# Ledger of designs, part 24: VH-VL binders against Monomethylamine corrinoid protein 2 (mtmC2)

Target 1, 218 residues: Monomethylamine corrinoid protein 2 (mtmC2), of Methanosarcina mazei (p58978)
Amino acid sequence: MTNTEIFNKLTNAIVTQDIAGCAKLTQEALDAGISPLDIITKGLSPGMKIIGDKFEAAEIFLPQIMMSGKAMSSAMEILTPELEKTKVEGEEGTGLAITFVAEGDIHDIGHRLVTTMLGANGFDILDLGVDVLNETVIEEAAKRKGQKIILVGSALMTTSMLGQKDLMDRLREENLRDSVKCMFGGAPVSDKWIDEIGADATAENAAEAAKVALNVMK
Key: E = the ipSAE of ESMFold2; O = the ipSAE of OpenDDE; V2 = 0.75 times the mean of E and O plus 0.25 times the DockQ between their complexes.

## First folded at step 10 (VH-VL; framework fv_erenumab)

Design P2 (from W6 with heavy chain S100Y Y108H, light chain Y35H; at its last look DockQ between E and O 0.04; V2 from the best seeds 0.00; counts 0 for: pae E 2.5 > 2, placed apart)
Fold by OpenDDE, look of step 10:
Structure P2 (fold): chain C 218 residues (1-218), chain A 119 residues (1-119), chain B 110 residues (1-110)
Amino acid sequence: as target 1 above (218 residues)
Amino acid sequence: QVQLVESGGGVVQPGRSLRLSCAASGFTFSRYAMHWVRQAPGKGLEWVAVISFHGDYKYSVDSVKGRFTISRDNSKNTLFLQMNSLRAEDTAVYYCARYYDYSGYFDHWGQGTTVTVSS
Amino acid sequence: QSVLTQPPSVSAAPGQKVTISCSGSSSNIGKNYVHWYQQLPGTAPKLLIYDNNKRPSGIPDRFSGSKSGTSTTLGITGLQTGDEADYYCGAWDSSLSAWVFGGGTKLTVL
């Protein structure tokens, strides 16, 4: 198969929620000498974008998004070790991404994917994990005051999403808001929400997150 | 069994204040986000406010922002709604509701307490 | 004026089947779970259907939910007099950042 054919198959695997197929194709792509980054950017990410578009168009629902996410996750499990070997260095001054899942939320699929994509695009990564207290995020931001930092939070549940507002408020109260960029994502998160809480950006999916982060950090 | 009992409703003039309470029993109160939902006479349901498990996060509908404050005391298994600067359009039965966070639905409702704002 | 749209009323005879529609948008029903609530006359709402089509314990299988696109439907078979009530659909709206309900449907058993 040509590289293009492999990419198309990867895209299709994501779009059709073919978890096993996605993993298999990912391995085949690697075996064919395709770089992990190309596999992600030319195969997997286009699939996730399609899924995102369908989701916004109400053509698919949250379960399908989750399953596609799982498909991508299965691929990323294979690719992550390889990405570490072929990490693309970002431009000088890309910055540190502090990633986390909101307090009370343990859904980490999107978080893991976003974290991986940020790292692959040159960000230094501090992954705080899931169910992260806003206080912890604030502490980490405070410790690194003066550094170029983007906070990247995810929330799948509506109530955990509300914590994002609290985090933003507390960042302001602690005089840290101007020292950091803030990006939030998750199924319940919208642009309106980002505007409401005074955050900098949102991303529709993990594939877009790195791009958005790079733009925000410019 | 899960029980939610609202109280504190009454008849007040515009501009006045009321404080509603919701007493919870039959479950671990601190493990659930709680909501207030109201229903004007002869009208449908309207979401009012939410508070997280430990009260760290609060959020309300725009029409009550700056006037209503949701709070809770987990040691007393009680949910509160402080309503200031009441308006005629705030007239409603106010329900406290337990929120199942994973799916986002209200699985238990109180009987409601009536608030009437009239001149 | 409700974010979700329901017919104001439906009616049927005992034993018949009725359906109640709930129409929304991509920001609510299209991407989030839908839930249904039953409100008997003079009582508080009760959870009837959750996660589009699941029944809580105690709810008979005569009640069903389905979701397609930006719409959902509540089905009631074997209609009983005791089913006379107001029915509300509800969902999270990602665009509004709020929990929203339909306007309610009054079911009359003839």
Scores: ipSAE 0.085, ipTM 0.658, lowest interface PAE 2.2, mean pLDDT 91
Fold by ESMFold2, look of step 10:
Structure P2 (fold): chain C 218 residues (1-218), chain A 119 residues (1-119), chain B 110 residues (1-110)
Amino acid sequence: as target 1 above (218 residues)
Amino acid sequence: QVQLVESGGGVVQPGRSLRLSCAASGFTFSRYAMHWVRQAPGKGLEWVAVISFHGDYKYSVDSVKGRFTISRDNSKNTLFLQMNSLRAEDTAVYYCARYYDYSGYFDHWGQGTTVTVSS
Amino acid sequence: QSVLTQPPSVSAAPGQKVTISCSGSSSNIGKNYVHWYQQLPGTAPKLLIYDNNKRPSGIPDRFSGSKSGTSTTLGITGLQTGDEADYYCGAWDSSLSAWVFGGGTKLTVL
């Protein structure tokens, strides 16, 4: 099979909740010499995007997105050790990345990739998961005041994006804004939005997020 | 220690309602999807319903759709099953079950509460 | 009856080995990982094996799982009287959009 055929099969396995097929195709892609990043960005992530869009549009329901998430998770368990083989250890003081998906948002299509790539690029990781309350993010940042911290938040829905402004406002109210860097991503997030809420950065996609985070932390 | 304790079962006539509760402790309740699974007398296990971390999304098996509603109150660490228009075929032990992370498997179960639907 | 097919019962002496089979279809076991649950008499089910062959913490290695095609087996070696229980396989079924289980297998240790 061509690489394009493998990527299309991976995407379809995610969309149809073919968990065993997804894991098998992931291993076959690795055995064929396809890089872990290409498997994720060209095969797996497009499938999760399709499922996330369908779920948001109420075309599919909770069990389907949960099982597509399982397929993605199972593939990432295969791929994470391979990504670690290409890891460049961060310099001392790279920082802690606190990663999360906003409250009311259970789509983690890019979150797992972003978290993995941050770790692979030398960040220490505190992964808060999905559907995370702003209060939780504030608490974790406050516990670690004085450390070099970047908050990395994701939103796929416009309503989740509005919570990013609330988080920035609360960071200022708690005198934590200057103790952290803040990066937000997701389809509705723009450079203009980042400027308006007073955050530090966004990335065009999950694959570039680690580079942007490293630059912000310098 | 993870603990799940169901309550609210009983003996009722067909067409009546019951509300089951499941009290959770020993873990961060709001970080887990929760399920109801039932076991009819002398039968195997049957999945009934699932609810997302904060209750924004729910889904029930076709045989109970429109009659049963799963819900949760994360401030009280409690899962619920509202059971309306009960039928004899709903007679079972009802378990609440924790789903490992968001997309895993049923890693912890309560002891169950018995619902008997008969005339 | 149940979507997944298990034998109703199996038995063996203490110290021996048993296997418990579970048969499904391409829409469940064929596409998805299988999990096994142990239900001791008068108790709730307990996770025993997940994702075909993995053991949660605290489950001894004398419990094992395997999967081939649309079938799976639970293996138990060094049988003890405390293993006497009902055992259920479970999986997601993509055509039914439901988590499905076998009918259960009663293990008797004689």
Scores: ipSAE 0.464, ipTM 0.785, lowest interface PAE 2.5, mean pLDDT 86
ESMFold2 (binder alone), look of step 10: mean pLDDT 93; pTM 0.948

Design P3 (from W6 with heavy chain S100Y Y105A Y108V; at its last look DockQ between E and O 0.60; V2 from the best seeds 0.00; counts 0 for: pae E 2.3 > 2)
Fold by ESMFold2, look of step 10:
Structure P3 (fold): chain C 218 residues (1-218), chain A 119 residues (1-119), chain B 110 residues (1-110)
Amino acid sequence: as target 1 above (218 residues)
Amino acid sequence: QVQLVESGGGVVQPGRSLRLSCAASGFTFSRYAMHWVRQAPGKGLEWVAVISFHGDYKYSVDSVKGRFTISRDNSKNTLFLQMNSLRAEDTAVYYCARYYDYSGAFDVWGQGTTVTVSS
Amino acid sequence: QSVLTQPPSVSAAPGQKVTISCSGSSSNIGKNYVYWYQQLPGTAPKLLIYDNNKRPSGIPDRFSGSKSGTSTTLGITGLQTGDEADYYCGAWDSSLSAWVFGGGTKLTVL
């Protein structure tokens, strides 16, 4: 079976909530020599985008998107150890990464991967989880004003991505914008969007995200 | 100490309404999807409803759809089940349950509150 | 009765091993992971096994789970009188769009 066939099957397993099949296909892809990042970016993430679009369009409902999220999580349990093999001990002063998935997004859109890669590259981690209100992010940043902080937000759906602008506006309103660095990712997020909202960075994948975050914090 | 405590059960006649509450403590309530699960006398467990982290999305089993409404107030760490047009077959112990996305399991349960619907 | 089928009861002596079966279909156990819950008399259910065969923290290794096709089995070794309880299997069912459970198995330790 070709790599493209494996990626298509992984995508379909996410879209159809085939949890056992997704885990099996993930292991098969690893055994075939496909990199963990390719498995995520070419197979799993496209499936989560499709399911997110369907959820936003009310074609599926809460239980289905929760179970697609479980399929993604089950694959990530297999992939995370492989990604952690690249761990590099960070120096003091690397900073605190506050990681979160935007309000309205209730699934793991690579959030666990990004958080893992940040930790593996020496960041201290405060993982706020999924479906996180902007107010919560603001509160955690305000508690730690004066510390070296990067906010790392993810969004799967276009509607939840728009909340990133609100977060940036709120940071300015609360006089916190200069206290933090802001990095956003996810399938709908573009360089143009980052520039428009006045954020600091984006990245194509989790490994790049950790490197970009290190550079932004220097 | 992670805990869920249900209240609001009782004996009611068919067609009446009842509102169940579930008080959560010892964990960040707003970071979990919450469920109601019930157990009829002498029967097994039956899933009833789920609500998302901040209450934006909810879904219930067909047998109660349109009659039961799940809701939450995260500022008070409380889950609710509004039960309207109660029927004899709704007689059960009602549990609130915390759902952990990564395990896919109901990992914390309350001790339950009893609802009896009888004439 | 229940979407998932369990024997209504099993019994064994202290120190022995017992297994509890649970049968489902391709839309639940076959496609999805299986969970086991223990309900001690007069108490709330407690998660015992998740994702077919994993144990939460605090669950002793004498409890085990396995899955084959559309069936799953809970194994309990070194039976103790405190294990006397009802045991439920559970899974997501894709066709019903619901979490489904077995009818429960009463374990008696004699």
Scores: ipSAE 0.503, ipTM 0.815, lowest interface PAE 2.2, mean pLDDT 86
Fold by OpenDDE, look of step 11:
Structure P3 (fold): chain C 218 residues (1-218), chain A 119 residues (1-119), chain B 110 residues (1-110)
Amino acid sequence: as target 1 above (218 residues)
Amino acid sequence: QVQLVESGGGVVQPGRSLRLSCAASGFTFSRYAMHWVRQAPGKGLEWVAVISFHGDYKYSVDSVKGRFTISRDNSKNTLFLQMNSLRAEDTAVYYCARYYDYSGAFDVWGQGTTVTVSS
Amino acid sequence: QSVLTQPPSVSAAPGQKVTISCSGSSSNIGKNYVYWYQQLPGTAPKLLIYDNNKRPSGIPDRFSGSKSGTSTTLGITGLQTGDEADYYCGAWDSSLSAWVFGGGTKLTVL
């Protein structure tokens, strides 16, 4: 099986909630010498994006999203140990990534993936988890004022994405905006949105997120 | 301690309505999707419905669509099941269950509340 | 009637090993994780096994799960009187877009 075929099958496994197949294909990909990063970026992440789009279009429902997430998780359980082996210690001063899922959003798999990738790229991690209030993010940022910090928020839905604007406004109100970098991701998030809310960056997937974060923090 | 407590069960005639409640404690209620699962007397388990963190998204089994509505009030840590147009086949113990994303399973169950639909 | 098929009952003496089978199809057990639940008499179900073979905290290692193809098996070693209960397998069914369960197996400790 070609690498392309494996990637397509991984994507399809996510889209069709084939948990067992997803895990099997993930292992197969590793055995074939494909890097964990490629498995994620070329196989799994495209699937999750499709799921997000379908959900927004009301083509699939809550349980399918949940099971696609579980499929993704099953793959990540296999990949995480491999990612840790290639962990690059960040340069002194890489910084702290505070990661979170927007309030009301159930898409924690993307969040977990982003968090993992950030850690693998040398960031210290403060994972606030899912359904995180903007106030909680503000509090954590405030406690660490003066440190090199990047806020990394995830939102799968347009409704949860809107909270990102409020967060940015709140950061400005609390005089914290200049003390932190802000990156947001998720299916509905665009460069235009980032510009509109005054954030620093976005990324299309977890792997890119890590790279973008590194650049933003330079 | 993590706990779910169902209430609202009773005996009703066919065509009537009943509202079940599930009180959650010991965990951050709003961080979990919640489910209803029922068990007819002497029978197995049947999944009924799911609701997302803040209730924005709901889904139920076909046999109850249009009749049952799942909802929640996170400010009160309470899950609800509004049951309309009840039928004899709806007779069961109704359990609320917490869905844990990590395990992908129903990791916490209430004690159940009994619903009996009879003429 | 149940989407997943279990034997109605199994029995064994204390200290012995028992296995409970659960058969499904490609759209449920074949594609998705299997879960096992224990229901003691007069009580609510309790999660026993998740992700085919993983035990939640507090579940002793006497309980084990395995999956092959479209079937799964719950194993119980060192059977105790307190293990007398109904056991249910469960999985997501991709075709039905619903959680499905087996009919349940009554375990009697002789």
Scores: ipSAE 0.705, ipTM 0.888, lowest interface PAE 0.7, mean pLDDT 92
ESMFold2 (binder alone), look of step 10: mean pLDDT 93; pTM 0.944
OpenDDE, look of step 10: ipSAE 0.694; ipTM 0.889
ESMFold2, look of step 11: ipSAE 0.473; ipTM 0.800
ESMFold2 (binder alone), look of step 11: mean pLDDT 93; pTM 0.945
ESMFold2, look of step 12: ipSAE 0.498; ipTM 0.811
ESMFold2 (binder alone), look of step 12: mean pLDDT 93; pTM 0.946
OpenDDE, look of step 12: ipSAE 0.681; ipTM 0.877
ESMFold2, look of step 13: ipSAE 0.502; ipTM 0.815
ESMFold2 (binder alone), look of step 13: mean pLDDT 93; pTM 0.945
OpenDDE, look of step 13: ipSAE 0.609; ipTM 0.837

Design P4 (from W6 with heavy chain S100Y F106M Y108V; at its last look DockQ between E and O 0.09; V2 from the best seeds 0.00; counts 0 for: pae O 5.2 > 2, placed apart)
Fold by ESMFold2, look of step 10:
Structure P4 (fold): chain C 218 residues (1-218), chain A 119 residues (1-119), chain B 110 residues (1-110)
Amino acid sequence: as target 1 above (218 residues)
Amino acid sequence: QVQLVESGGGVVQPGRSLRLSCAASGFTFSRYAMHWVRQAPGKGLEWVAVISFHGDYKYSVDSVKGRFTISRDNSKNTLFLQMNSLRAEDTAVYYCARYYDYSGYMDVWGQGTTVTVSS
Amino acid sequence: QSVLTQPPSVSAAPGQKVTISCSGSSSNIGKNYVYWYQQLPGTAPKLLIYDNNKRPSGIPDRFSGSKSGTSTTLGITGLQTGDEADYYCGAWDSSLSAWVFGGGTKLTVL
């Protein structure tokens, strides 16, 4: 089976909540010599995007997105040991990534992928998880004022994107804006939006997010 | 100590309503999806409904759609099931269960509350 | 009828091994993780096995799970009288868009 065929099957396994098939295809991809990063970025991540779009369009519902997350988790259970074998410890100048999903957003499947990619590319990680109040992000940033920090938030839904503006406003109010870099992603997020709220960057997907974060932190 | 305690069950006639409550303690309630699962007398388990962390998203089994509504009040650490237009086949012990993660599994169950629908 | 099929009962003597089977389809067990629950008389279900074959903390290794195709098996070795309970398999079913369970198996230790 060609790499393209494997990637398409991985994408479909995520979209159809085929948990056992996703795990099997992930192992087959590794056995075929495909890198863990390529499996994630070319096979799994496109599936997550499709599911996110369908959920936002009310074409699928809570249980289906939960089960697509389970399929992703089954693949990551296989891939994480392989990523650890190739992980490059962050240089002293790489920094700490504080990753989170805003209150009211269920975007934990993309969040976990972004967090994994950042760690695999040398960032120290503080994973706040899902349903995170902007206040909590502010508190964690304030505790670490003076450290090299990037805040990485993602949005699956437009409502969570509006919270990005609130977070930026609060960072300015607390005199923390210059202490951190801020990166936001998700389907509704655009370069125009990033400029409007005064954040530092966005990325189209989890694989790109790690590259963009490294560039921002230089 | 993680604990879930259901209440609000009782004996009612068909067509009537009941509201079940599930009080949560020993964990951060707002970080978990929650389920209702029921067990008819002498029968197995039947999943009823699931609700997201803040209650923005809900889903229920077809047999109760339009009649049962799952909800939660995170400020009171309480899960609810509003049961309208009750039918005899709704007679069961109703359990609340927490779901470890959106991509996890049902790990902790309450002791249940009994609903009997009889004419 | 239950979506997942289990034998209604099994029995064995203390110290023996018993297995409890559970059969489903490609839309549930075939592509999804399987879970096993123990329900002691008059009590709530308790998780014994998650993600096909993993044990939660506090569950002794006498309990094991396995999955093959559209079937799963709970194994219990070194049976104790305290193991008398109803046992349920469970899984997500993608065709029904529901978490589904077996009808239960009553284990008697005699």
Scores: ipSAE 0.584, ipTM 0.843, lowest interface PAE 1.7, mean pLDDT 87
Fold by OpenDDE, look of step 10:
Structure P4 (fold): chain C 218 residues (1-218), chain A 119 residues (1-119), chain B 110 residues (1-110)
Amino acid sequence: as target 1 above (218 residues)
Amino acid sequence: QVQLVESGGGVVQPGRSLRLSCAASGFTFSRYAMHWVRQAPGKGLEWVAVISFHGDYKYSVDSVKGRFTISRDNSKNTLFLQMNSLRAEDTAVYYCARYYDYSGYMDVWGQGTTVTVSS
Amino acid sequence: QSVLTQPPSVSAAPGQKVTISCSGSSSNIGKNYVYWYQQLPGTAPKLLIYDNNKRPSGIPDRFSGSKSGTSTTLGITGLQTGDEADYYCGAWDSSLSAWVFGGGTKLTVL
């Protein structure tokens, strides 16, 4: 099997929500000597992009997206140890993405998908989870001052979205704003909001989030 | 506040038609897939149908296929269920529920509208 | 009849712990997230647990969810009279391309 064939099969496994197949193909790809990064960027990520596009086109429902995400996660579980090995060897990454859902927010699926997509696109991931205090985000940013960092926050309720403004203010107060990039997403989040609070970017979906993050970090 | 309000229920004879409506408020309606779920008297929950946020993708339970049609008007923040060829077994409280694109669950439910099909 | 199987009823005294089981198959619980709904008498269902074991805001930690294989369990500790309700498990079924519910469990507080 050619590398291209393997990549196409990986893509298809994601698109068709073949979780078991995705994991198997991932292992086969590694066994064939394909780099973890190539597996992700040329096989898995293209699949997730297709899924994202289909969702935006109203061709699939969230359950399919969730299962595709699970397929991706299964693959990443296999790839993560290998990626860590290569990083120790001095491979250059795109930076660290600190992902979180705003305090009081219970919506986790988007967060998980965004986190997965960021990881799949070469970011190191620090997932702070859901219901995250702004103080926690600040602390993590402070600990890593000087590193290439993007904060990726989700807020899907208006009330939790308001916390994003507070976070941005706090980042400025703590002299961390210039040390980090800030991206926020969620149903109530708009470009106007991003401009208002002084953040760097927003994204409409998980696939776009990864793309936007890559651009912001350039 | 987030709210869903069902209407259109009533008593009808078998073979007749009803159209249910669900009015949404307090959130961006077009960002959510929407569901109909029904509950027969003294029985459990039964999923009926789902429509994507743009209305281009629909599923329904087999027992209503060909008879029920789910639709929506995002400009009016309203979800619909057209029920044709009604049967006695369609008797139930009908709930509308939202399914957010960032969540995998029905997190908001209306209070329901009652449909009774009897001779 | 229901795709997911629940016991029809459970009961316990106030302060005790109860568990409600929900069994499915590989096409639903086995590969998809599970959700639990509480329905108090005369009211609409309310989300109780999402994504197998997560609690929405406002749901006390007395309620817990767990998933293993093709089954899930709802746990309620420190049972209160206000917990008397019907409880439903739910999941997406990949084979049916449908959302499925359990038959519901009536919890009686003695």
Scores: ipSAE 0.022, ipTM 0.578, lowest interface PAE 5.2, mean pLDDT 89
ESMFold2 (binder alone), look of step 10: mean pLDDT 91; pTM 0.917

